# Ledger of designs, part 28: VH-VL binders against Protein FAM180B (FAM180B)

Target 1, 160 residues: Protein FAM180B (FAM180B), of Homo sapiens (Human) (q6p0a1)
Amino acid sequence: TQPHAGQPMDSTSVGGGLQEPEAPEVMFELLWAGLELDVMGQLHIQDEELASTHPGRRLRLLLQHHVPSDLEGTEQWLQQLQDLRKGPPLSTWDFEHLLLTGLSCVYRLHAASEAEERGRWAQVFALLAQETLWDLCKGFCPQDRPPSLGSWASILDPFP
Below, E stands for the ipSAE of ESMFold2; O stands for the ipSAE of OpenDDE; V2 stands for 0.75 times the mean of E and O plus 0.25 times the DockQ between their complexes.

## First folded at step 16 (VH-VL; framework fv_masavibart)

Design t2 (at its last look DockQ between E and O 0.45; V2 from the best seeds 0.00; counts 0 for: pae E 8.3 > 2)
Fold by ESMFold2, look of step 16:
Structure t2 (fold): chain C 160 residues (1-160), chain A 120 residues (1-120), chain B 110 residues (1-110)
Amino acid sequence: as target 1 above (160 residues)
Amino acid sequence: QVQLVESGGGVVQPGRSLRLSCAASGFTFSKYAMYWVRQAPGKGLEWVAVIWYDGSNKYYADSVKGRFTISRDNSKNTLYLQMNSLRTEDTAVYYCARHGYGDTYAFDIWGQGTLVTVSS
Amino acid sequence: QSALTQPASVSGSPGQSITISCTGTSSDVGKRKYVSWYQQHPGKAPKLMIYDVSNRPSGVSNRFSGSKSGNTASLTISGLQSEDEADYYCQSYAGHNTYVFGGGTKLTVL
């Protein structure tokens, strides 16, 4: 009874730099190389060479430990984000976490084999996207309200 | 001790069905993805199917799609393979295997296999 | 059937080192980075010897090692013993829930 998540990591490597985001172009290259949802429900970087770099190791740790891997965990975090709508804009760390969680939902939506599960992931994705718009909109949008994304969820995976 | 034990193999005629079982013990079954792998007599290993730890996703080799169904009962620590419309090409030893390591795709624990013979 | 190419057989004398190659298809992301090796004695189930190219499970002799270069993974067995005589298979995950084995290599210890 010994599940193994990959190669052992130094404790110093695991703890370093998680709060300092990488430059957008580095993140783009990592995401462009491709992510993959494994049979344990964990999202990981396909390109081993990129995964072994410092930015790649950081992304792996974010995906493994800070991005929810199931629907309940994602819904709990979504509720916390909704409670923060009237507060200040999210930190860069929390915003990155929000975007990665949204990306995770897309992969899980496409992996789901049943329509009901796809519908639940699509709804959660639409709500996370709505929270992203709320945060970006703070102090900038007319009427202080972003556009609604509710109809987009039905396009992705409508329920009968 | 971690153990996988297959059962349900036998001799059947083409077009008939069999259900294989794999009993797991010594580990938390519901935390692991599970596989079926087969080996025709005198041939190499061929992946057949995978089921995710929670049963949410199932995938099959092209050679068995539409005929075989993988399933699991996490409350009984048991993996299943329902084999329908069997053909002589399905004759093989069928192994149950465990996904061994989180972000790897290794099969770390194997059963001893159960022989399925499909003949007229 | 197989996207991974292995030699059909290799041989060596007791105490020698041998290497078994496993060559994947051209540069598809993911196939060679998730390489595992299995040992199978006649009439027995396969046993995992190497995972993630070069990692050894606990209980596997340190005489077994793995590496890769380009699209080719290698299993090296040092200090050959008669018990090492078996079939050896490489395996990879090629993405999109596709799992592929090599054709197998029969190791003979002379």
Scores: ipSAE 0.012, ipTM 0.639, lowest interface PAE 8.3, mean pLDDT 81
Fold by OpenDDE, look of step 16:
Structure t2 (fold): chain C 160 residues (1-160), chain A 120 residues (1-120), chain B 110 residues (1-110)
Amino acid sequence: as target 1 above (160 residues)
Amino acid sequence: QVQLVESGGGVVQPGRSLRLSCAASGFTFSKYAMYWVRQAPGKGLEWVAVIWYDGSNKYYADSVKGRFTISRDNSKNTLYLQMNSLRTEDTAVYYCARHGYGDTYAFDIWGQGTLVTVSS
Amino acid sequence: QSALTQPASVSGSPGQSITISCTGTSSDVGKRKYVSWYQQHPGKAPKLMIYDVSNRPSGVSNRFSGSKSGNTASLTISGLQSEDEADYYCQSYAGHNTYVFGGGTKLTVL
């Protein structure tokens, strides 16, 4: 059974399977080196040498199996994040997953040929960004309320 | 059985148009990106076009850009190539091919090809 | 896009091992694992023999193997047989939603 890219992992263990990254800086370097969205809608590390490293392989697995490959899966992940909003700060793994999902949305937004699809990805991206701010503000912002990104969502709406 | 069957080839004059079709069977067509590849008589393989699994994105070789249009109907399991402003250098066997599943950029399934001859 | 560079022809005797090279650039073969090899007999469609540099599809003989070093991919055919006489093409993903084939190599079994 070829693992269907983007089967939502069972809702129960958001943190299950991949260990937390040992060095966040390495993840940043991998992402900075560039990703590519392929014709099957899968994100890949552009440089195979980097992708073959231990951190690269980890990122590859995240991109293939944990980061949603479609809008529906992304919306489901967003819903889970919203449900966690009143809870403690996200684990490092969950936060990483959130960031990678946001990044995925940007690539998909850019690749979308239809205005409606672009709009949907833009909306989901804006909402994920809002959830990122919610998480970052937990324990740091007054009343744990982040600034509203409502104005940003309106800017992302009409990609001509 | 997984199969691709090209049709629509023939003899046409320069400047004319032709539409090729590729019928897919034996797999979930809507899950795969599809390609057109051509081979001029006695020459090598040349990539022509790609279309994403959902038809959202299309890309072309420079040699056919602006003249050819790749499309698909997933409800009919059919790939198309609209060829306009045909030139003598477009004479080739045209193959449809399937993108390999997963993290591969191989063309794992090929049709038998259909011959397009552009001659005055 | 410039075609990948292959030798125009190679030859070998039955039972021998032969290697076909495919040379690209750092932007295609050198950068990515997405190198494939195809066998084409006269009047037939190409058949996938190797994908991702070194993987064999189901039903492909273990006599076929692939490797890569730098910007050069290689197809090796061991225990050469008469049925191996065909044209062989390498192919790579070149990035930016582009694909490139080699010029092809004619293999003759002597």
Scores: ipSAE 0.137, ipTM 0.694, lowest interface PAE 2.0, mean pLDDT 86
ESMFold2 (binder alone), look of step 16: mean pLDDT 91; pTM 0.942

Design t3 (from k1 with heavy chain E102T R105T; at its last look DockQ between E and O 0.41; V2 from the best seeds 0.00; counts 0 for: pae E 4.8 > 2)
Fold by ESMFold2, look of step 16:
Structure t3 (fold): chain C 160 residues (1-160), chain A 121 residues (1-121), chain B 110 residues (1-110)
Amino acid sequence: as target 1 above (160 residues)
Amino acid sequence: QVQLVESGGGVVQPGRSLRLSCAASGFTFSKYAMYWVRQAPGKGLEWVAVIWYDGSNKYYADSVKGRFTISRDNSKNTLYLQMNSLRTEDTAVYYCARHGYTSDTYAFDIWGQGTLVTVSS
Amino acid sequence: QSALTQPASVSGSPGQSITISCTGTSSDVGKRKYVSWYQQHPGKAPKLMIYDVSNRPSGVSNRFSGSKSGNTASLTISGLQSEDEADYYCQSYAGHNTYVFGGGTKLTVL
């Protein structure tokens, strides 16, 4: 007796001429256009038009709210990750946060002018990389033997 | 409550040096990037230098590069500008300013009242 | 080389709306969102009026608004008042920790 609104219509199969790029293509353009470390230690997207795309807005949210802006904040979050090693694998959101924090460390390493500062950022980056390997291996690696990155001595050299 | 106070301006001869200070109060100084901006008498604003929140990086306008050095002492809540090899074109009111709002806003939200530097023979 | 161009002066009568332009390049205004506007009365420090192209700080009258089209940013003052008579500067961030001001615009309220 009441109007029925429940019959969906199938999409019409049409040729459209132009197709919106896939998310990987937009992510490549974001990387190519560049990220920039600002004067308060936050990583952001240089090109505002790319920053306004859906992948750009998502990346901006991750960068603004989840990536630490200084060494102390990064070390604090690294400790939290190490405490969670026995738990489930990181959510997609937290894993992206881990990777973006690592990327931020690379930018900080290259921006630092003093060798002591570069060494501290390189150390934190190496530890974040180890946490990344640990999370990727949570179903397959021995749980009492953390992943090893091998020889990273040349990566610790602060000559950017 | 938030305040920036510049000092150290004065009259100096060309080729001499001068050190400006900027005392900060009412905010956590070590969390903010800081700037020097100058204004020649009767002229517009000109950015001079920036220093990152932790002092790790410093950048300068081309007009002062190699002659001026920005620095900070976060334990004293003080910003500095060391001006060497001064020229008559460096005559200006020098303001210190704070990076404002968000990390990527790049605006100057708090300014001091300025200190006058006059370079003349 | 990069520069921000403003008109040297603009004038209006009380109650009118006026617009001050600020023209740069794609690298300092066109592609970036980091345009700010400052008001400076004689003998006083500049005051931030607009940041990020169009945002107003707390305590700034809603008569002030900002916009951008292409490589040109604009500051609009509606309902012009005698207290608005001042110098106005635009400023942008050109990347790589480099900052650029416009030459300034003297607003005269007739």
Scores: ipSAE 0.117, ipTM 0.630, lowest interface PAE 4.8, mean pLDDT 81
Fold by OpenDDE, look of step 16:
Structure t3 (fold): chain C 160 residues (1-160), chain A 121 residues (1-121), chain B 110 residues (1-110)
Amino acid sequence: as target 1 above (160 residues)
Amino acid sequence: QVQLVESGGGVVQPGRSLRLSCAASGFTFSKYAMYWVRQAPGKGLEWVAVIWYDGSNKYYADSVKGRFTISRDNSKNTLYLQMNSLRTEDTAVYYCARHGYTSDTYAFDIWGQGTLVTVSS
Amino acid sequence: QSALTQPASVSGSPGQSITISCTGTSSDVGKRKYVSWYQQHPGKAPKLMIYDVSNRPSGVSNRFSGSKSGNTASLTISGLQSEDEADYYCQSYAGHNTYVFGGGTKLTVL
């Protein structure tokens, strides 16, 4: 039974290996080096040497166990984020998870060979981007309203 | 036992179409990406196409792009290759193969015995 | 897609060790661990012998081993036997959902 990557592992038990988020610069370097979506829908770090480093291994674990591998799991995560919208700002870990999920959507959107699949990933990506703005706006925006990405979602028409 | 069995090969004229099938058994077919690989007589192996486990994504070698279509029916445990506008250079034994042990392996761990396609005038 | 480079043929005596090389580029063999080796006897389907550079599938003899240095992967067959006479192909993931095979190497046991 391949573990369905979509069960939110109780944050309590995987306490040991997912240390504090790596420095943003390190994560950026890892992501800049390139990711790849495989034929089973899993994201991987392209450079094996980089993937074998401590930060690379951490990112690998996040991509394998925390980032949803399918549309349904991504939509479930999105729903949870929406439910948290009126609450305090996301933890650093949850925010990182949000960003990685958004990134995952971009790769899946680009990989999708069918227009319908592209459209679905584009919609979820736009919604995740909106949730990102909501979180960033918490405590910083005078009206507690982030700018609407509604006009941008229309631009994410399926890439021809 | 895990098994792949190709069928649908034969002799066809250039410009004609042919459809190959690959019947899978002994494993959960819907959990695996599947491949077509071909081998011209007395030549090496050539990757032809890949299809994702759920059929959502398909990719092709440049040599067959626009002419061949890979598809699958997970309810029937069957992989297909629709070959249109066949050329003499498409003459080969066509193998279906299963994706390897893990998502991060990129190997073909199970192969069928192949089916021969001959394109001749 | 440029095929991976293999020697056309190699030969060895029973009990000897032989090595088959597979040379790619920094974009395929050099950058990734996704190198596999296949054995093919005449009139038979290919059989996976090595995956991820050095891993053996279940049921594959420990006489078969794989390694990689730079852009070159290698298959080593120790204690050469008559049944090892076959064609051997390396394969790599080339990125962008593309795959590439080597040209194949004919192994003759003398």
Scores: ipSAE 0.277, ipTM 0.741, lowest interface PAE 1.5, mean pLDDT 87
ESMFold2 (binder alone), look of step 16: mean pLDDT 90; pTM 0.933

Design t4 (from t3 with light chain V29I A94T; at its last look DockQ between E and O 0.56; V2 from the best seeds 0.00; counts 0 for: pae E 4.1 > 2)
Fold by ESMFold2, look of step 18:
Structure t4 (fold): chain C 160 residues (1-160), chain A 121 residues (1-121), chain B 110 residues (1-110)
Amino acid sequence: as target 1 above (160 residues)
Amino acid sequence: QVQLVESGGGVVQPGRSLRLSCAASGFTFSKYAMYWVRQAPGKGLEWVAVIWYDGSNKYYADSVKGRFTISRDNSKNTLYLQMNSLRTEDTAVYYCARHGYTSDTYAFDIWGQGTLVTVSS
Amino acid sequence: QSALTQPASVSGSPGQSITISCTGTSSDIGKRKYVSWYQQHPGKAPKLMIYDVSNRPSGVSNRFSGSKSGNTASLTISGLQSEDEADYYCQSYTGHNTYVFGGGTKLTVL
């Protein structure tokens, strides 16, 4: 839980009087400072000073130990998620792992110059997105129609 | 014994092509990103290209982009540099080099002895 | 012509300590931990001496050390020996698979 209970409602008026930055501010700076794929396929935070903050250290741990660095590892994780579809929702940690793995696929897709490589990463990303929707939908979706990006669109439009 | 050995250098005329090879031994080649770095006679070091450990991604210095192609064959433990449309300013000793094998190392920890490419009329 | 600035030459007497500087930008050096140093003797390939600013590879003498302050990285050689006479290059990873070298520093042992 963010420290909203310990701060007044003046979060919009932060003229440097706070004893430390808000966690959301650090997270947005991480996004602006950027994540980067290294030549071994691992995401890391490119600004070392930002990486040393508490949110940065937590993100680095998730990236280094839980996010697969290659296509085969990502596909193995995807299979494990598919095997767990009928179980309880993922823990917060495992859901963050799923989202960061999806983010890694986006970086890999953007970095790939060959159409075949882009196609493989795009396919895995789409399946990870489907697993994300499935986990968010547990308890609300029909058992015999797992969520997909296309099927969610048809729910919003009765005449797909 | 970790070793990199370049070959394929020689004298060629401008506009011609040349293919360099780098044979790797003593380590698991498929775990490492690989580099080409060149040094013109009497000049400093210039990074030329990088290829990721699995060959999936390739990046080039602006001075060679569109003319040079880096590639690898992990089954043969060999790195390649295809150099097309060679210019006199491409004259250099070409080194292959290995990326440090930790994810937080961006250094060239093992180098070959180099192969000389001379582009002259 | 290099993005990283090194002095063209440095000299010292045997037994002295010398320091070679390497200056870049915040994105090249200041915010990064990815600075390395290479020694090159005439006719030989470069040899990695320091990586990640201050780490020494196995087999490199402890007379070689690295540091960084602001946008400037430094290589220090203590107990200078005649065999240290060589060219020294700094190198940085600037992000997005882009690597830059300094112009090189010729170390002369007097």
Scores: ipSAE 0.213, ipTM 0.673, lowest interface PAE 4.1, mean pLDDT 81
Fold by OpenDDE, look of step 18:
Structure t4 (fold): chain C 160 residues (1-160), chain A 121 residues (1-121), chain B 110 residues (1-110)
Amino acid sequence: as target 1 above (160 residues)
Amino acid sequence: QVQLVESGGGVVQPGRSLRLSCAASGFTFSKYAMYWVRQAPGKGLEWVAVIWYDGSNKYYADSVKGRFTISRDNSKNTLYLQMNSLRTEDTAVYYCARHGYTSDTYAFDIWGQGTLVTVSS
Amino acid sequence: QSALTQPASVSGSPGQSITISCTGTSSDIGKRKYVSWYQQHPGKAPKLMIYDVSNRPSGVSNRFSGSKSGNTASLTISGLQSEDEADYYCQSYTGHNTYVFGGGTKLTVL
């Protein structure tokens, strides 16, 4: 009797509740409470009670299914962001996704035991930060040029 | 059948080193985080170390930090524990254990039978 | 990290129900769902009996149940049998990739 592989939760029904971002203050509270990387490389909300709330469950789903869990996926998302650079400001959804991906990079950077891996996460984080600034500057910055984070990228190299 | 088999235990003097191995079979070893847990004679269980599924991250109990090194060879389906600077208080049965079920359970679902390490003068 | 607090021993008669408590802090049991229980017979490896406070692995008897209230987790064994005589350990994830066990409880079936 083959163990019934749990039917993949129909990804379609989960999609509707994820589209509306939570209030920024709610997201801030969730993130402030703390995240952690598990031994399988997944980000989790530390507080189970918080994670069980509607906003918490939404964030959990984002962290598990939408925020890239590996470097390659993060780089792909970065490329998409760069392709959108000349377009209008990001949607609230995409902007949230960008921020959460950046946050994910920080946790992964911190968790990384190998210098090479740390360096790669740091680089990707810096580039995501640059994309964040680029988006925020759309329509506000002179000549639509965001400030360069070049000097900050050097600070993120924790291992001289 | 899913199985873990520890080896490498024995009697050693304080200050010496010992390397334990845990051979995994019956599952995709590279998909699971692995643990070492020890039990001193007549005492309770003590978590020792964890290693991520890909070996990228390692964490240790304070009692063994700086002395023990957990590692794995996924090509050989083998978990290791390098124990340096052994102390008498390190005397225990050492178990390897598998991370259970999902990434979000933090339980040890499969255990080996353990290997005895005795540190004595 | 300090071990989770368990009673050193509990006893019960066959057919009775007993409960083993495991008390932690707001940083471990109180904060997370990651409480597990293990059964260990003399000279044997531990066996996972409960995970995530109340879930039973496949093959574990429904006589075993788990719960949590505040910083205290509980293992209940109903319909005690002679084979239930063993040491029982609770375990919790404490965050930051660290784990802690309880001191263990010896269950005697009278």
Scores: ipSAE 0.343, ipTM 0.761, lowest interface PAE 1.2, mean pLDDT 88
ESMFold2, look of step 16: ipSAE 0.195; ipTM 0.675
ESMFold2 (binder alone), look of step 16: mean pLDDT 90; pTM 0.928
OpenDDE, look of step 16: ipSAE 0.287; ipTM 0.749
ESMFold2 (binder alone), look of step 18: mean pLDDT 91; pTM 0.932

Design t5 (from q5 with light chain V29I W34Y A94T; at its last look DockQ between E and O 0.41; V2 from the best seeds 0.00; counts 0 for: pae E 7.6 > 2)
Fold by OpenDDE, look of step 16:
Parts: C-alpha cells; sequence; structure tokens
Structure t5 (fold): chain C 160 residues (1-160), chain A 120 residues (1-120), chain B 110 residues (1-110)
C-alpha cells in the first residue's frame, strides 16, 4: 500500500521521533551530497550510505512526509506561511521545512520538461523565497518590511 | 487483476506516423509513472520513454527524441505513444510498463506488447 | 547510452547454480542500487525477478538472488530447473531520468 501522500499527518503524533537536527551543519552536508527527484515526484538522498545514517534517516523522513510532493501541496504550505507572516518568527523546525520546500521547488523546476510546469514551480519558489526573507526580517529589519523580490521573480523566468 | 494491454501496432512505411495505446486496469493508474520499452526482432530490450504519474514530465531515449511523444489520459486509464517520422530501425514489439517500488526504478508490470513493423 | 554488458549465453545442468553478470560504469551500477533483473521466455513479455540489486517481488522463487560489487551486478539462479531457460536482462537507472538495459543473456538448461 503506497502511503497516500495527501493526508496532512496530524503534527501532534509525529512529534516524538523527529528530534531537532543536532547540528545544522550535518543537514547541509547531507544536502550537498546530492538529492534526486524520482518519477513519482519525491526527493531522495542519492548516497545510500549517507541516507542510512541517523541524520540521513531524519532527512529522508522530512523529505517523504513533510515536504510536499506536488504543486498543490506546496501552494497550501505557502498559504500557511503567509498566514503566519504577522506572527512571531518561525520555529527552527518550520523554518527548516520552509527551506527544504524551497529546495524541492528548485529540483522540480530543473526536472520539468514543459515550460508551463517550469513557470509554475519558479513562481512558487519566488514566493517561498519571499516568505523566507519575511521571516528573517522579523525583529531584525528596521522597517519590518523585507526587501521586495519582485524584480527577482521577473529574472527567474528561466525561459523566456 | 493488474493488467496492461497495448494496441495500435501494425505495418507502416518509412516516414509515416503511428499511435500506440496502452490500457491499464486493476490499479490506480494516476499514481504511477509509465514507460515504453521496445524490442527489435531477435534483439534486446531498449528503453524508449517515461512519463510521470500526472503527465507533468516526459523523457525520451536519444534514439527517438524529437520523433516520439509519450502522453497519458488518467481519466481513461490510458498511456499513448505518438510515433512520427518512423524508420526501419523502429521495427519492434512495443511494451508499456508500470513503475514499481517507489524510488527503486523497477518495471514491475508489463503488457504483452504490440508489434510495429516499418517496411518499405 | 551504451548497453550494460552481459554474457551472450550461459548454461547449466538441472540442480546446479549459475550466475549471470551485468557490468556497467561508476555512473550507473557503481553509483546507485537501482539494478533490476528481468526474465523473458520466447514470445512473452519480460517479468521482473529482482529489483534494488537483491530484492524479490512477491511470487518470485527464492532460487533467484541478486548482488552487486563495484560496477558489476550479478543474478544467481540456484537449483536450476528446465523452466528457467529464458533470456535474462539487467536494467539500471542512469540518472537524469534515463534508463539502460543490458544486452541480454540466453540461459540454456542442459
Amino acid sequence: as target 1 above (160 residues)
Amino acid sequence: QVQLVESGGGVVQPGRSLRLSCAASGFTFSKYAMYWVRQAPGKGLEWVAVIWYDGSNKYYADSVKGRFTISRDNSKNTLYLQMNSLRTEDTAVYYCARHGYGDRYAFDIWGQGTLVTVSS
Amino acid sequence: QSALTQPASVSGSPGQSITISCTGTSSDIGKRNYVSWYQQHPGKAPKLMIYDVSNRPSGVSNRFSGSKSGNTASLTISGLQSEDEADYYCQSYTGHNTYVFGGGTKLTVL
């Protein structure tokens, strides 16, 4: 039974096993080792040995269960982030989730064979990047306004 | 029962076009990537094309790139292969296959194939 | 893409064990564990026998086993039976949404 990717697992029950990443540096090393999109739209760690480590297993679980596997799920996550925009800074976990979702968009953008799909993923990526900047500016930006990526969204049209 | 059934094969002249179909049954077709694989008479298997579960992404072998188009209609549980500018070397049994076992890239279900003969 | 290298033919007697090799490169078999094996009887469609180097689908006999070392994958058939006479193909994912098959091996049961 392929797990139905679509039900948002109630955030309450999975809370026990995904301990906070012990070292952010390890996550970056895992990401640097390379990810790959499969034909089902899921991201995987390319190196099986690395994927078998404790940090690798954690990342695998995040990529499989928390990072949206489709555009609709990504847009739903984006909407939730936008709703949180006026609130406090994101938790470390939510921020990590945001970054991984952004990363997934980049892989999907590059994998897309059709111009329309590339455009859609590029747009969602730009919006997620804007949410990232917004979160980073919370409590740090003098005007409480993140820089507008509006000009960057126009540059991210990779196919003219 | 999980089943794939190819159709649309036949004899055509070089330069002509042909469209193959693969009817899927016994599983949720829209959840699986699908493949075309061909086998020339007395030869080995050759991967032809892949299409993602939602039809969003398509990839081709270099031998057919620019001439063949893979597509799917999930509402009809059907996979297609549009073959244009056919060549004698395209003569083969064409199989449709299902992607199996998630990220392990195995072809777990195959049709019985349909024969395409390109002859002058 | 160059086909994976298989022996053209192998033979064995009933009850024996035989091994079919499949040699790729560091960019395909050597890089990933995405190696599958298919059995094909004359005039029939291929059947998946092994996936992920060594895993058997349900309904496949435990006489079939797979392994990998370096850039070479191997299919072993133990307790050879007359029904095992077929063509066998290895397959690998090569990255970038591409796939490659071996040239095929004809197994004869003597």
Scores: ipSAE 0.215, ipTM 0.728, lowest interface PAE 1.7, mean pLDDT 87
Fold by ESMFold2, look of step 16:
Structure t5 (fold): chain C 160 residues (1-160), chain A 120 residues (1-120), chain B 110 residues (1-110)
Amino acid sequence: as target 1 above (160 residues)
Amino acid sequence: QVQLVESGGGVVQPGRSLRLSCAASGFTFSKYAMYWVRQAPGKGLEWVAVIWYDGSNKYYADSVKGRFTISRDNSKNTLYLQMNSLRTEDTAVYYCARHGYGDRYAFDIWGQGTLVTVSS
Amino acid sequence: QSALTQPASVSGSPGQSITISCTGTSSDIGKRNYVSWYQQHPGKAPKLMIYDVSNRPSGVSNRFSGSKSGNTASLTISGLQSEDEADYYCQSYTGHNTYVFGGGTKLTVL
């Protein structure tokens, strides 16, 4: 129950199953407003008002403490993902970590001024994308056909 | 204890070059982005350039783009500004400044500045 | 990039409070919380007084406070002292790895 001054509370609301249409809208606003790399290599939410929301604070903590902010940390996470290829699908948290790490590579690729640095980040991003494809199809992909970004172009048209 | 010390300023003619240095001490230099900021005599502050903590990215004010190059040597704890094709409007005190850790886009430590005078 | 607008000067008597304004755009100030304030005495380097709109570095007196409303940031100095007489600059990050300063405000303690 959420009392408001000047408005009665609805007596039909119940705990545990509350539908909140604005939570996905806040996440959309975060994505639309975008992230930005600071000069210390840390991603942050550009809009500080959105960063103060519960989804924004969760994302900020994940970016600060779990998403690597440099190439060495990103390569370490990539190696761990490659070592986990044989195992079960990643937990929701680890999959979010993978996706956000990939997103950070895109921002670093875009921010890089020198072609060599862009190339390094592009390589790591491509490998993280392949790990993402691998995890999405664990148990379904043939062992003799590794996932590839090129082959994934056809997956968006599942009908004849 | 934390210090930034600029050097390399002087009097030069238009079209000439100078290289400024900023020696850092008392902190882990390689963890911080660094800035150059200038102040013409009797005027306000003007941002000149930034270099990221690892030297991977460099950005410049439009007024100096293509003429100035910021660089760093993390093994020597030194920041540099190579100033080519100097103009009289480049006359200023040049400060190096440290990015404030956790103070996104603020300049928390400043040197005392080095004067560059461009005149014929 | 748009420059930040500050008044050229402001004055107050010892013990009074004064406020210095800094006006920019939504990308400079409105939607970002990267406004900082610097104090500069004659012949000295600037000193950081406020960062991230309203935060004080360690060692800065709580007489200095910062705020923003819309596209305008403000530095407030309470309990004015003669030592507060200096030039004050606001600075923001405007996006696209670009930084701007205000034109500066001369504070005179009468």
Scores: ipSAE 0.012, ipTM 0.619, lowest interface PAE 7.6, mean pLDDT 81
ESMFold2 (binder alone), look of step 16: mean pLDDT 91; pTM 0.935

